# Miniprotein binders against q56419, part 39

Target 1, 326 residues: q56419
Amino acid sequence: MEGRTLEEVQEEVFKRHGVLVPKKELEDLAKALEEAGLLLTEKVEARLKEEEEKLKRERPMRLAGLSYPEGEREARAFLEAFRASYPGEGEEARVLLMPHLEPSRVPEVYGAALAALEKTPPPERIYLVGVAHRPLKEKAAALPVPFQTPFGPALPDLPALQALDALLPFELFNTPLAFREEHSLELPLFFLKGRFPEARVLPLLVARRSPELGEALKVVLRDFPGLLVLAVDLSHVGPRFGDTPLTRTLAEEARRRDLGFLERLAEGEPEAALAFLGANPTRIDGVEVVASLLPLLRERKGKVLAHRLDLEAPTLSAVGAGTLVL

## First folded at step 5 (miniprotein)

Design WA3
Fold by ESMFold2-Fast, scan of step 5:
Structure WA3 (fold): chain B 326 residues (1-326), chain A 103 residues (1-103)
Amino acid sequence: as target 1 above (326 residues)
Amino acid sequence: SLEELIELLWYAIEIIVEDLIEWELEELKLYDEGRYEEALELLEEAIYALEFAAELLQEALELAQQTGDPKWLDLAHKLAEEIQRLAEEIARLMHEIVEKLSK
């Protein structure tokens, strides 16, 4: 291990096992590890290239058997259980904001999203906008391949994706590796595909504020109408996120912040929602998505169906989640 | 670019950690089957991979801090936890295997 000398390792082995390991054997081990380092660099590069090539054909499930059931029947029962966790009726959605947090942690919030989808006519396509949890070469990206789900593959809307790409000042189909492990798309997609099995999807990730994405999407939506889904989590509070340990006061502030943000979006005032967060600073990953999609959110009135601040007690941290229909 | 370098480092760390979890399963199998010399050889590779992953994580964190993007803190926390768990498991297995091989 790093920071240990051969003499220290030799002494520790002798102390614990009564055996003196010859220094030459430890030196030979050190040399083997140095040689392995060169091979690991080459192996890592080869593995990255291999994974990128696979993503050009399809995006496999990564969270099946972990966050949701792998089998279709079990997945259907799972989805129905989430709907049952929300006792209210939904509202029709033209725009849906839903979380991408682990579903089992906020079941009634996902249930509220399902309730809204029940009241929404089946769309021909879904614009699914998530948050990049890994760096992108550009401000936003898309992956134009089938995304596997327990309900069958969610097929890409290639004409709509190509129309979007043509309007952007950067290559939309960048950074395919960013989609290999991306729960902000995979978890909402599970629920969306279960409810609308025939809908095609535009899987989009936002890493940084991109007003040009919002302007382009407004144009594309006229020719290719569909359901817009913002898959974003709300407040991220506590040491896990580089913040102070969660207290009752900080949790209350986070809930107030989340609700103030959502309520302003529900009034059709997304600039006011962003300004509210600026005055009440927080780590909310939805900021860049909302800021990018302003043209699609202005003057759309709606309703907050659910909100929860989920406590992660071991880390004294919490993540906010909500469902909003516009 | 700096962003591309950070991307490469983060993906490299994730893949190394995933490979280490697979190595842990193979290591336990070799140990259970009494194949201690093969187990030691695999463990030596795993130790270096773990140290390499830890070094890359530190480098990625330093670069991420320079960009001012706080999104990397959650990912770093998750990877650090897994690296620590693997380090503890590797240390325990090394101790056991060395004892079995000592004459």
Scores: ipSAE 0.006, ipTM 0.362, lowest interface PAE 10.3, mean pLDDT 80

Design WC1
Fold by ESMFold2-Fast, scan of step 5:
Structure WC1 (fold): chain B 326 residues (1-326), chain A 104 residues (1-104)
Amino acid sequence: as target 1 above (326 residues)
Amino acid sequence: SMEELIEMLAEYLAWALAELAFLVDQGADPEEIKELMEYAIELVKLLYEITKEMNNPEAERWLKETIRLVEEFLKAFEEGNVDKAVEILRKIAETAAKLAEALS
């Protein structure tokens, strides 16, 4: 809603314009639409229960044929094209920060991530941490099933997921439906699986900062070493995201905010990175992920490989994306 | 003015119906879907009554089309065709936007 009830709107309409909405004429329409709404809810609930059962077996591709090619050969060519869009060389990553924004919007940023993966020894497992775009029952969640990709299924690391679950004060496998449509995992996973086809995955979503997740992951990574990937976008500015229209000054501010954040992470100072954002931490969707993973990011030095602020002229809005290796 | 009020309500309706159609199609939270459906229903009721006696030929055209689509939505849903109902909701959002334009 626009933050107002229709009773309040009707009262304001009557005061300002003298208009009354009669009960009788609209009653049957309102009742019929309400009944339709209840039936629609019932059908949606039944469909969600069926989808939840399917998710106990596997997580199917949702963006194949849309954000990336369905076929393995076409998908491989797609990765090569993205790598070619970045003219630099990569650096070995122990921790990789990469975007989850639509890849075609920022190909050079994904190309930088691919360059880093070329320099990284194949990990036995990938800890893939994305941002929940759907509500979770807890602060974080995981889905312990194969995730389908054009390169074959990305298999879950069940022993590592179970070890993580055992260390957390909440049930890790708490919201399967949140994974049904989640581009912050699916888009990075496409690139990661293409580069490391044998690696198992821990697909993790963060909705709210969870210091206990970071503490548990530090313990699990000691016993189950692997590549940590933070799949996060940077500044979200403009009306599309509930903010003021983008100006040149605000775009430059967003770029400085993004780079200042990334540079402090590259210095091994994640608390300083969060503090640098000041009153605007909600404008970077990765803030809750970084805040949750502090124990894994402290004292790790690295390099920012790429950054771009993608401008959407029709909406006067922009989204920042970057690649950082630690 | 009445035109400003109708434009405002039509914009609210267009947003609510587009969002509702999207969320239903995507299998989102049923509670959120229900709240948006109730909001859209109240906006349709208010627009229906306010605009029915306006002497604006273009507004009359889009009002009539909105009413026709609401009737089609109810029929499709009574028949259990959720996909058809979602499709019609998207069309209602489009006609609501045109109604707002005709009144501006």
Scores: ipSAE 0.006, ipTM 0.359, lowest interface PAE 10.7, mean pLDDT 78

Design WC2
Fold by ESMFold2-Fast, scan of step 5:
Structure WC2 (fold): chain B 326 residues (1-326), chain A 104 residues (1-104)
Amino acid sequence: as target 1 above (326 residues)
Amino acid sequence: SMEEKIRELAEKLAKLAQELAELVKQGADPEEIKKKMEEFIRVVKELYELTKEMNNPLAEMWLEYTIWAVEELLFAFEDGNVDEAVELLRYAAELAALLAEILS
């Protein structure tokens, strides 16, 4: 919006790098972009407004046919296959930490989550807390519409969402477009809806640490009891994430970091879990979620059911995933 | 097929964006940067025309974010923010790789 002229860009580049970028070349570039129809600001804005309007009615599936099957029968078989990938029994959960990483990469971790859900009494509602992968106007947001799944729509718990909104110092329903392409909600929701088809959902995104959210959720959960789900991935290491190429030693360090974090959460010590990560807590996605939900995690003991560091060989990178019941 | 063509162009776009990001980061010859940017624009234009003919919401969203990234890249150039331009080009490469993945 506060753009500079091409002449000013040339002067800035020259001053900073000692290289003059000819104005004609920058003009040719701008003309080529306009001629190609790539400067589509008005069309992009119009499309975003159309998508936002659609999101007032429902949130459609975006990953059906890609990360999970679109048809109900095929989706059921897919879910059963993930459960079968985990040989253990689950534990009852009032709080469940599960990944939002592509399920096919860590099937036994999602299988462990399914095992825990099998041991858990069907909740009236699920508080599904994911990580915002797009900017939010506030630290957190929710979208109060049905989320489509192969098992039917996951309906919003409107009374509980309104109660939550009333307790927060910001508008909860502040960034609808952030939910259009949000896998941290869609992928866990597939598994949760498959196991608890009648449960209502509170789809929540955290972008930055919000202690206000945790405090408000503690109050709302007392009046509207349900299952709390933290849909978070663990360590992100390697060049794809701005880190050095993954070695055997660094992979072992990442596994140790993930497990140490999860084990401290399992002992009901979330502050100790965050402190254990030290000066590099952002290597574990979900740190902001855990830090926001401290009042709900303190003095609650549980069990780590599964952990895996998924290696992405082409990029020499890895993402950790785990299942924790509290 | 159209999907195969789009995938090939998306892979080509990812490579061009990565190469362009490195050239900009290194302060390479402006003539070389211009030539790669022109090729980058041609590939985006081809992808735009082909993607409009398909009813894949994820591919359409990829295109929308790619156009946004290109517009932000121009703002970064206007502001003389080379670091931001490099990050936007890397982001465009990731979006192109995602489109190729969606269509594979």
Scores: ipSAE 0.000, ipTM 0.193, lowest interface PAE 18.6, mean pLDDT 79

Design WC3
Fold by ESMFold2-Fast, scan of step 5:
Structure WC3 (fold): chain B 326 residues (1-326), chain A 104 residues (1-104)
Amino acid sequence: as target 1 above (326 residues)
Amino acid sequence: SMEEKIRELAEKLAKLAQELAELVKQGADPEEIKKKMEEFIRVVKELYELTKEMNNPEALRWLEITIEAVEELLWAFEDGNVDEAVEALRYIAFLAAEAAELLS
């Protein structure tokens, strides 16, 4: 339909693609689940070896049509709708902490990240550090191939990745299959590529704290300056995460821990942020990333732009999300 | 009514998820699991199509939560983690049962 305002189009695209999954995408998901169901057979193992070889060339979109629109025009309207969901202006980021939770659940938090990106000079490269949701052979890994997005492929910064690999005591490109299905990279990358289409990317996953990664990144960032993005979610509480049903008290504790963690990071005190969490009873998944990147976070002051604890009423569970600029 | 059909589909989804959890936990034939998963996804798709005819933001929110749970099921199968797949299926069963109760 023609003659609608941009805002009306953005709102409809947001509802259809952020909240509603198109029929074709559900069919694609069904085929993926069917294929994954065969993982326990020798036939699927052979196919996974073929998938690993394909990942040497590119990383295809997996969440297009589910978490964001597949088409470029619809994707751009979707991104602008998220920006509109945050009323603030943002602040320049040298380090950006943003979530990787389903965007439609916390649109204002992703909107805050977009606001910060608007204030940030376009970087030549983005160091995108996510959380491994699958086992890695080493503490951390990277995949040096183009990542497909609705805005075109996000190209790898091969010289910077090679410089990083040379400084590490382990092979950086050690677990390609861990990147086949990884929302902690794919979801932030959608927003980052939409805002900085010319930036190259270093897609990095952290499984366990790796101080050697942080030390190596400090060296590489001096020679290859860029935007550092920590794509992490905050508290995970409730039965979905192996916890008791969410009470008001537990929700308040999760908010307190999320904000206390972010506030200490904003003061340039990442060790204090980790100490504040202690045993991490609300399961902030950013802990291993922050612990790995300490030398890049110390003495960098900034601001928390947004925080939300997203409540899943039917499951009595919640996930925290925030946007922090340093 | 449309709401009654949606409730029935949500209840069917809960039962299918529970059945899949048992099959996966017991190490059933992969072909049997595959066929049951196909039925599971068809029910999810049918439920989604019916919710498009509703003016109910809570039902749409429930669909988002369900899709996220289905994504976690995919990750668990890809990892070959039977325990996580079983837990994801039980979670989906819980979500579908709660949705059916809310739609009552």
Scores: ipSAE 0.000, ipTM 0.259, lowest interface PAE 12.0, mean pLDDT 81

Design WC4
Fold by ESMFold2-Fast, scan of step 5:
Structure WC4 (fold): chain B 326 residues (1-326), chain A 104 residues (1-104)
Amino acid sequence: as target 1 above (326 residues)
Amino acid sequence: SMEEKIRELAEKLAKLAQELAELVKQGADPEEIKKKMEEFIRVVKELYELTKEMNNPEAELWLEMTIWAVFEFLDAFEEGNVDEAVEALRLIAELAAIAAELLS
């Protein structure tokens, strides 16, 4: 893809949309885009270097005032409202799978996660594993700094992070900028910090399948026991995600796929869960996280507490979300 | 005021990004896409130059994130990845709208 020619771009557009775009117009557009890119490149690079230096000290909130309240009092009320939205009781978790999509869209699912946390003894540390939405230099990364929340900073577990780094064949702290904007860590962290204010955190991102990460984590968890949290969304279907418009049949298939995946994880059979997705593993967000953490999920039985397929009517699209306790 | 002008440009950028995303998604007439792209680039350039003079750290940060998303859009579009380009444009629209609200 890197270094694509204008002719290749024209062919790609034709294949995807059945429209043949005249080469001259593509050339004119490409020149305009190149000029815009050149204008932005130097300034963006300078600002990103400044942001990277800031990230050596702390990770500031990005979604406060947007996805959750900025003030501590309002944040507490918000969290309790989410717990109240789930009518069931939780179960103790040693491993928790929870979503990372916008909380207001699936309040009962986050409420189920909060219910599980209520039944869970306060951990000394939380291994929070999210999905990288920006490129990482390696298959996985961590950022060993305080993450700001409305409940105060979530402090890094430096000894555990260093132990993990020592066991990996790559540098764990390899892409600080990937953490600048990462909702798969920030949104779950809001809820986790609200419930376990004293817990330290290992904020981890997975970009690609890393079996070595799962093997290393199994060793580290033995010496540094804690709560493992997989912050992953489930099915992504419909035009918003480059798919066909949502139909009743496609929605039913998405729900069946989500639940089949979660139930196999609940039986302690993560390989079976991945196999159940068949040739379409990319339809579930976080499949690379599960594939990386196989050693931690095998033979661990649990329960699906909640599942919702959140329907976005204006775009005829949907995102699956679930809470699983192991 | 400077902040008022930046707010108006951010609102305009959000609207242009939404319109451009729809045109790109639908495979609209290349001339229409080109015209909308030229307007989009013009607004981005003007907004970027004005942000150098901002004294609102929160809004400045959101605008910097918007510029990052513009960079992702340009890369995806040049590589012919229409789906990624559309997603980047939607992200630009969301971030620009947030920046405009912070300046209100």
Scores: ipSAE 0.000, ipTM 0.232, lowest interface PAE 13.6, mean pLDDT 81

Design WR2
Fold by ESMFold2-Fast, scan of step 5:
Structure WR2 (fold): chain B 326 residues (1-326), chain A 107 residues (1-107)
Amino acid sequence: as target 1 above (326 residues)
Amino acid sequence: SKEEKAKELAEEIVRLAREIAELLTELGEEKEAEKAYRVADLAEELLRLVKEGDPDVELILMLAEYAVWLLEELAFLLEDLGLEELAYAAKLAAELAEIIYEEFLER
């Protein structure tokens, strides 16, 4: 954003409109924008109501046939191919950080996660914490329904979810619609369900840092032990994400930022990891998830198994992805 | 046609995002305005791609999905600022981007 200061933005607005727009005219314009959408409101509301009703029973697959195969046999072969893409050995995970971007873009990173899962004893339940890509009514949310996968439904751990809900100062099951289209849960879940078909899941989304969520989860994990999975992507760089076009220097800075963050988490120093980034946290890059789960990450040492900055040549953009075991 | 429908939706996303960005700029909300302008730039690129005789479906899907994410994040930030009307406009633009995504997903 170096070339896009407030002055340049205001100059562009002035160039297009030729005059300074008073606040009242801006407020009238905002109202006109809302009214322009009025006729679409009924269709949008009807669609959202239908989707919300469906989500009371189950969460269907949205990315089957796109990001992973629809059929069980094909899905199994696909998962095995990802494991084969990582030449290293895994390590046992009590906490696993893995990505949620398109798997085909970073196969060795997902392969590293699969390697770690191979060394991990099958958990009774998985606490799957993703990043909300849609607004939540509260700082965090969960959806207590079966999530469909090619390996069968991932069943919710209802007792553990209810225990968590009881400890929170807000309603945990507050935004079902946020789960309708949520790849930060669906993509990691594909791999987790393929490896641990009998494990129940707690599908959790974080929109904003919630220290109360981390404190509550620490209590629930004592009574309901399980694998904690942080499904987060790392650096987002380039025009696709509102930055300048990716250069060699920016790519190397992004790699250093990602690795410095992950290595500090691996030392059991999540506060130091957050401080290292030096940038304001965003929901997309997983900072809010880490900030919410501090009590679960402190003094847990581990290892970074893989990291890649995925370069998207058509948009001159990149997304960082990593696998960390704690 | 599906192409004409996607053009109309992309044009509307550009309009909504730019109007939101201009309003946020005048209100002094620089970071949110920048995000809205970036959505407008993405929607312009999406519009350009949809107009091509042989559209890059993969790139269209990626940009439409990214536009949905940014617009929903923008709506959340606008609600936090108490700008409920602009938040609603951002949510509407996100639904339009989803329709584009769904149409090209079926191709």
Scores: ipSAE 0.000, ipTM 0.193, lowest interface PAE 16.1, mean pLDDT 80

Design Wa
Fold by ESMFold2-Fast, scan of step 5:
Structure Wa (fold): chain B 326 residues (1-326), chain A 120 residues (1-120)
Amino acid sequence: as target 1 above (326 residues)
Amino acid sequence: SAEELAKKLEELLKKIEELLRKIIELAEKGKFDEAIKEVDEFIKKLEELIEELKELVKNPLTKELADMIEYLAWAILELVFEVKDLLKQGRTEDAIELIEEILYAIKLILELVKKIAELA
């Protein structure tokens, strides 16, 4: 009842329902709400502070035992099974676009990414760019700590991260808590660490279009060369994403938009890829990442290795996934 | 109608309460992977509750109560991520203690939803 008097609430109830709610009962309810709200807020703030402090040391696995096996041997077998799901040989990647949705939904798409990594010389570092699923204080963020995996910790490239931070008009290490539960980094990292166990990582999240990030990364990549990975999903269609239930027409539109987007990126035309989507009616979540990284994607020709629109039958929704090598 | 929306919210809160009780039962039995799956279902139902509250903010009489419920729901969501973390670590007693606190908060939200139904 913040911002209103109890007497005003009583008056409106009386006018609408002809019943006067006893003031004592409204007062008791308001006090209980205030006390519960204050206690929950203090408890949440205390837990967020504790988690933020833990994240200064390391980022623990959150999806081990759920999306991938916790044990190293089982994780290795799991990764090799995904590679086996793709019958192709892959191609060398300087830039890799891969998905971040549940791997078991699109095993052949992750298999294509693994095939590309197989053909790629081991990088000294990986620039892993995911999509923020929690609000960031700035347009982008990074977390400069070891990320735990079943294959051992993925160590941060501190010199490269500091170089990037120095070139940005905002604090790069601005939202540690956004990394606590972030599958767009954790799921691709599982596959990347399995293939490149010695590579250091720059774990980056994009929430909003940041052309200054792309410009800074272009400078940093010159001095700290490495593999650029865009961990993005494609179309999101159906009731789970605010559409009507999936139809053949909507599914075909989603596939057309996914493939048209990827093929234009493969021609080294990222601005044309963005323009092709227009208002992004099928909600390709990679748009803000691609728009941020334009200077790194222009004039790079490559190949779409795999694409799938995965049906989520219980919700009559679908998510597009693809593997693109540049 | 507002009355139909309040009934839908009451049913959703009852399902959320049942999920929390199931999580306690699974945690007590050491079935942590199953408990975590139920936590993920709880998160989905809580997000559904937050979405349904958007209709209540259209009524000036109930808007402030709906805003308060939404705030409490987001606070509970943060605590649920901690429950998930405790279950992954096998910290049964700590997880149950936190779930009991969440259950108390859900019961308070249910009382607020009943009051909204009376006012709408």
Scores: ipSAE 0.014, ipTM 0.375, lowest interface PAE 7.8, mean pLDDT 81

Design Wb
Fold by ESMFold2-Fast, scan of step 5:
Structure Wb (fold): chain B 326 residues (1-326), chain A 120 residues (1-120)
Amino acid sequence: as target 1 above (326 residues)
Amino acid sequence: SAEELAKKLEELLKKIEELLRKIIELAEKGKFDEAIKEVDEFIKKLEELIEELKELVKNPETKLLADMIEYLAWAILLLVFEVKDLLKQGRTEDAIELIEEILYAIKLILEAVKKIAELA
């Protein structure tokens, strides 16, 4: 009955039935319907406020028992199985690009990331930059609380987060609810915490390109050195993503696009990597992250350790995933 | 007729109520994947109800009834997406609490449908 006056409702009933409905009966009905509608919408709002309050203290696991095991022992075995899926040797990383796609779909890509972490000295902190899958109030956001994992809580680096916040033209700790359900942070963090249990974390989400974030991070990293991790997936092709059904030719084009992008990043040419993608930047969900972090990626040479295009036969679609060390 | 419309809506609302009670039963047993599948079926039935109401609102005699119920169906739809998220997280008690609120609203819609039909 939202947006209707009692007089308007009564007038419509009279017009349709040719009999005036008793005002008292219509009032009772209207009140009951409005109260039910308000209760339901208030329940949603109350729950969101409750979740937001909980997020002021900690970020609980959401994908435990689904994408990775709940128990510490089982989680450790799971992590080692992924490492074993990659037969190569890693390279030391100062910057790591890794996927956030469901790990079971590209185990050798996550294995390559684990191999790189084996060659990397334990960092005091990890700058974990993911992609926002829910709207943010600003271009980027962070959540300054412990993130639960099967290996114990990943603690926030509060001094580094505060230093970052001070340099940005917007409030960094906006939109805490966007972190409630965010696999682009949770899935990489599982692997990172398993390998570096004592490292503190800066969990960052990018929704739209933010050059100011890259400039601020460049300053903060000088005072608070750490491992920079870009948790991004590559090409998204096929009907599931609004494209034509995947063909052999389109799959080859997607692989070429992914590798061309990664190889240009490995040469320390991130602007060239972005230009290479052309007019369809939405094909790679990491575009906004890379575009935001340009100052940290320039003139850093590295190596592509792994790349796979994961094919979804039922949807005739595919998602690219890769591991790059800089 | 208004009586024939009320009877059809009563049948749909009764099926929706049965689905909600089944979801509670599955959640209490820790069968979250099965409960989520039943939530997806509930969403489909609720969307079916909303589409039926859009067709029925083209009849001047039933438009007011359809508009009132459509508002509540929309509110229920918002809440069931939260139920689905809670079930995915294994948050049984919170999911059941929201399902009970939905169940209350469904019963209220049924009473409103009967009352409007009586006033015709």
Scores: ipSAE 0.055, ipTM 0.528, lowest interface PAE 4.7, mean pLDDT 81

Design Wc
Fold by ESMFold2-Fast, scan of step 5:
Parts: sequence; structure tokens; C-alpha cells
Structure Wc (fold): chain B 326 residues (1-326), chain A 120 residues (1-120)
Amino acid sequence: as target 1 above (326 residues)
Amino acid sequence: SAEELAKKLEELLKKIEELLRKIIELAEKGKFDEAIKEVDEFIKKLEELIEELKELVKNPETKELADMIEYLAWAILELVFLVKDLLKQGRTEDAIELIEEILYAIKLILERVKLIAELA
């Protein structure tokens, strides 16, 4: 009984394509997928349930050997190479905004994040807030299990997660399968675990703005202080994201919007940062996370350490990445 | 034009089919690491397909059919993550069976793309 719902399919299409689909069209889709044997295949359903059960115990590495090395020694050297790619010094972070796109595309931006972590006292726990790339049953979710890394498992902060769950109007641990393939948590976690091996983690995903999450986190952070990490990418422009091929004008607009957004956050004005973007025409992923976490970002001043708009030449597309300390 | 878009979609779907068959061949040979790398390449090609379909949905005459193809593509993407997990576990027979289901879904998408071309 635990397959992907029609609501989840509609939400995913809306998130990626900006289209809301009428129920009749979704019913026709379900019939077509049933004919293809996808939605109602007993064996597929059994495999999904098996994967969900495994995720109740631990979250395995998915990108080891691809985005980062599998071995601890090689992973350590890899991490130090990223730090070396950023020539500046960091600043102490109470809140860190860092990217989650492929690290090799923007090594200096990850290097800036590492520099900030070096200046930050080791936290007891990290509130790691990423962006859901799979549908969630609620606006946000968490997975309260160890996340495997080359540096050993990142252990969940169970008391803090339970305190958060108790304050929310929805079940926090609602979509385990969404965490199976989630680079917005796995890639930042590689760097965070490498620098803070003793810190416990609250792995959180936001699919849509949840002001109740921000209000609850503000309460939980008083009793369970820690480092807040927003793992978000910035502008997404070009054909891969529904635009025309990247032009100088589109790239300049993306850079202007990325930097204007980050600088307003650095002034402790997250509402102004959101208002600056308006309709978010360059598709900054961080909008939903920032909108959810407003109570934690207001009146907190900081500094933009790095920003890059990474060009993907084969697709004439680009993704913005930045590091911000608050 | 609609004809040019349909031709691009057909070529992209053929490349996706070739890549899935390569994954089956590698899995049958027990080359799981190589098969997983080909799955990641498949994901990129599927994302390119979904993006090309966005231009097709702008036409009111074909929007309903194009939306259906988009949903099939997103459903396939969910299943491909199961394929990666099965390959990581060395579960060759289960992985191949799931890839065969995906190949069947791609055949249905191709038939719908041909219908859109006729309606254009």
C-alpha cells in the first residue's frame, strides 16, 4: 500500500515544471502507468517497502566513489583539497548557508564553507536543512537514523528530533524514501562530518515553505543549541531549467539576484531578501528554506564569503552557489 | 516547430533506450560499478527529455498528451533509484526485471510522441 501517491506526482510536476494538473488528467496518468505495470506492480511495491524498511535503520552513502572518495584517508585528502581551493580565511558561523550541487563544480565555494567551519567552535549538533528533490507527504521531513559517511556515521540527535516533532502540526518522520537519494543532505554532510566528527545531526528536508518549522526550530534551538546549516543552491538558469540558452544578460541577472539575495540575508533582513527576488525568475532553490526559517534569520548579520555562477557548457545552463555566514 | 521538437524527442528516447540496454549488459556481466555509472548517465538523459517536453506542453492542442508523457518520465525517474540500489546489492535478476519495466514505459512514451507529431 506504500507507493507514490497521485498528490506526490502532481507536486513533483508542479515543482519541476510549474504546472498544476487536474484530477482527471492524473487519473488518466494512473491508468496509463497501470497499463505499463508501474504503479500497481506487486514486485515494485514490495521493493519500495523493503527499501523503506532499510531506511528505518540507517541511510547508506549513495555518492561515495562518484562525488567524493569512499575511503576515509582519501576522503580526508579530498576535503583538504577543497579547503585549499579557497585563499581566504573564514568567519565564525552561528548559521551557515552552503551549496549542495556537485562539489567539483564549485570547489572554492565549498572551500569557503570549510574555512568558516574552521573558525567555528565544534557544535554538539548540526541542524542540516536541505531541499527535497523528491515529493514529501508533508511540507518538511526528517529521517532519524545514522547517515553513513567516509568519516563514520553521522548520528541523529534523537532528543532534539523528538522535541521538534512534538512541536509540529504534522508527523516529522513522514517520508523515509525521500532521503534515499538526497544530495542536498549527503554532499554538505560529507564536509560537515569531516570537520565536526563528534557532532550529532538533525537531517531536515523542506519541500515547500513551512513557517511552523521555523517557529518550532526557534524553540528547539533554545534547549538544544547547535549550528544551523542551510544547504541550498542559488539561481538555476538556461535550457535545463526552462529558459532559453544562457546569454550574458541572463547570467548577469542570475548573479545580480544571487548576490542581492545573499547580501540582504547578511544584513539580517530575510524578508527583504525574499521581496528582492519577487517571483523568483531565476529559480533560487533557497527561497523555500529561507521562507521557512525566517524567525532564525532576522536581525542576524554576517558576511558573504564566496559566490559563483557555474556554467554547464554542454547545456548552456548555469547554477549559482554561495557561502554565507551569519 | 512541432515536427522538429518531435524529432528531437524521438532521438533522445532512442539514446535513453540504448543506455538502458547497456546497463542490462553490464549487470549481466557482474560489472555493477560500471552499471551504476551508466544509471547516472541515464538520469541525465531522462532530465534532458523532461526539459524538452516543456516546450511541447506550451501548445494547447497537445498539452494534455505532453503532460501525460512528463508524468511517465517522472515515474521512471523514481524507479531508476531502485535500480541503483539493486545494482549496489548485486541483485542482478531484480535489477534487470525493473529495467525491463522501464523499457516498456519508454515504448509507451515513444508511441505517444508519434501521436503528438501526427496531431501537430
Scores: ipSAE 0.000, ipTM 0.262, lowest interface PAE 11.8, mean pLDDT 79

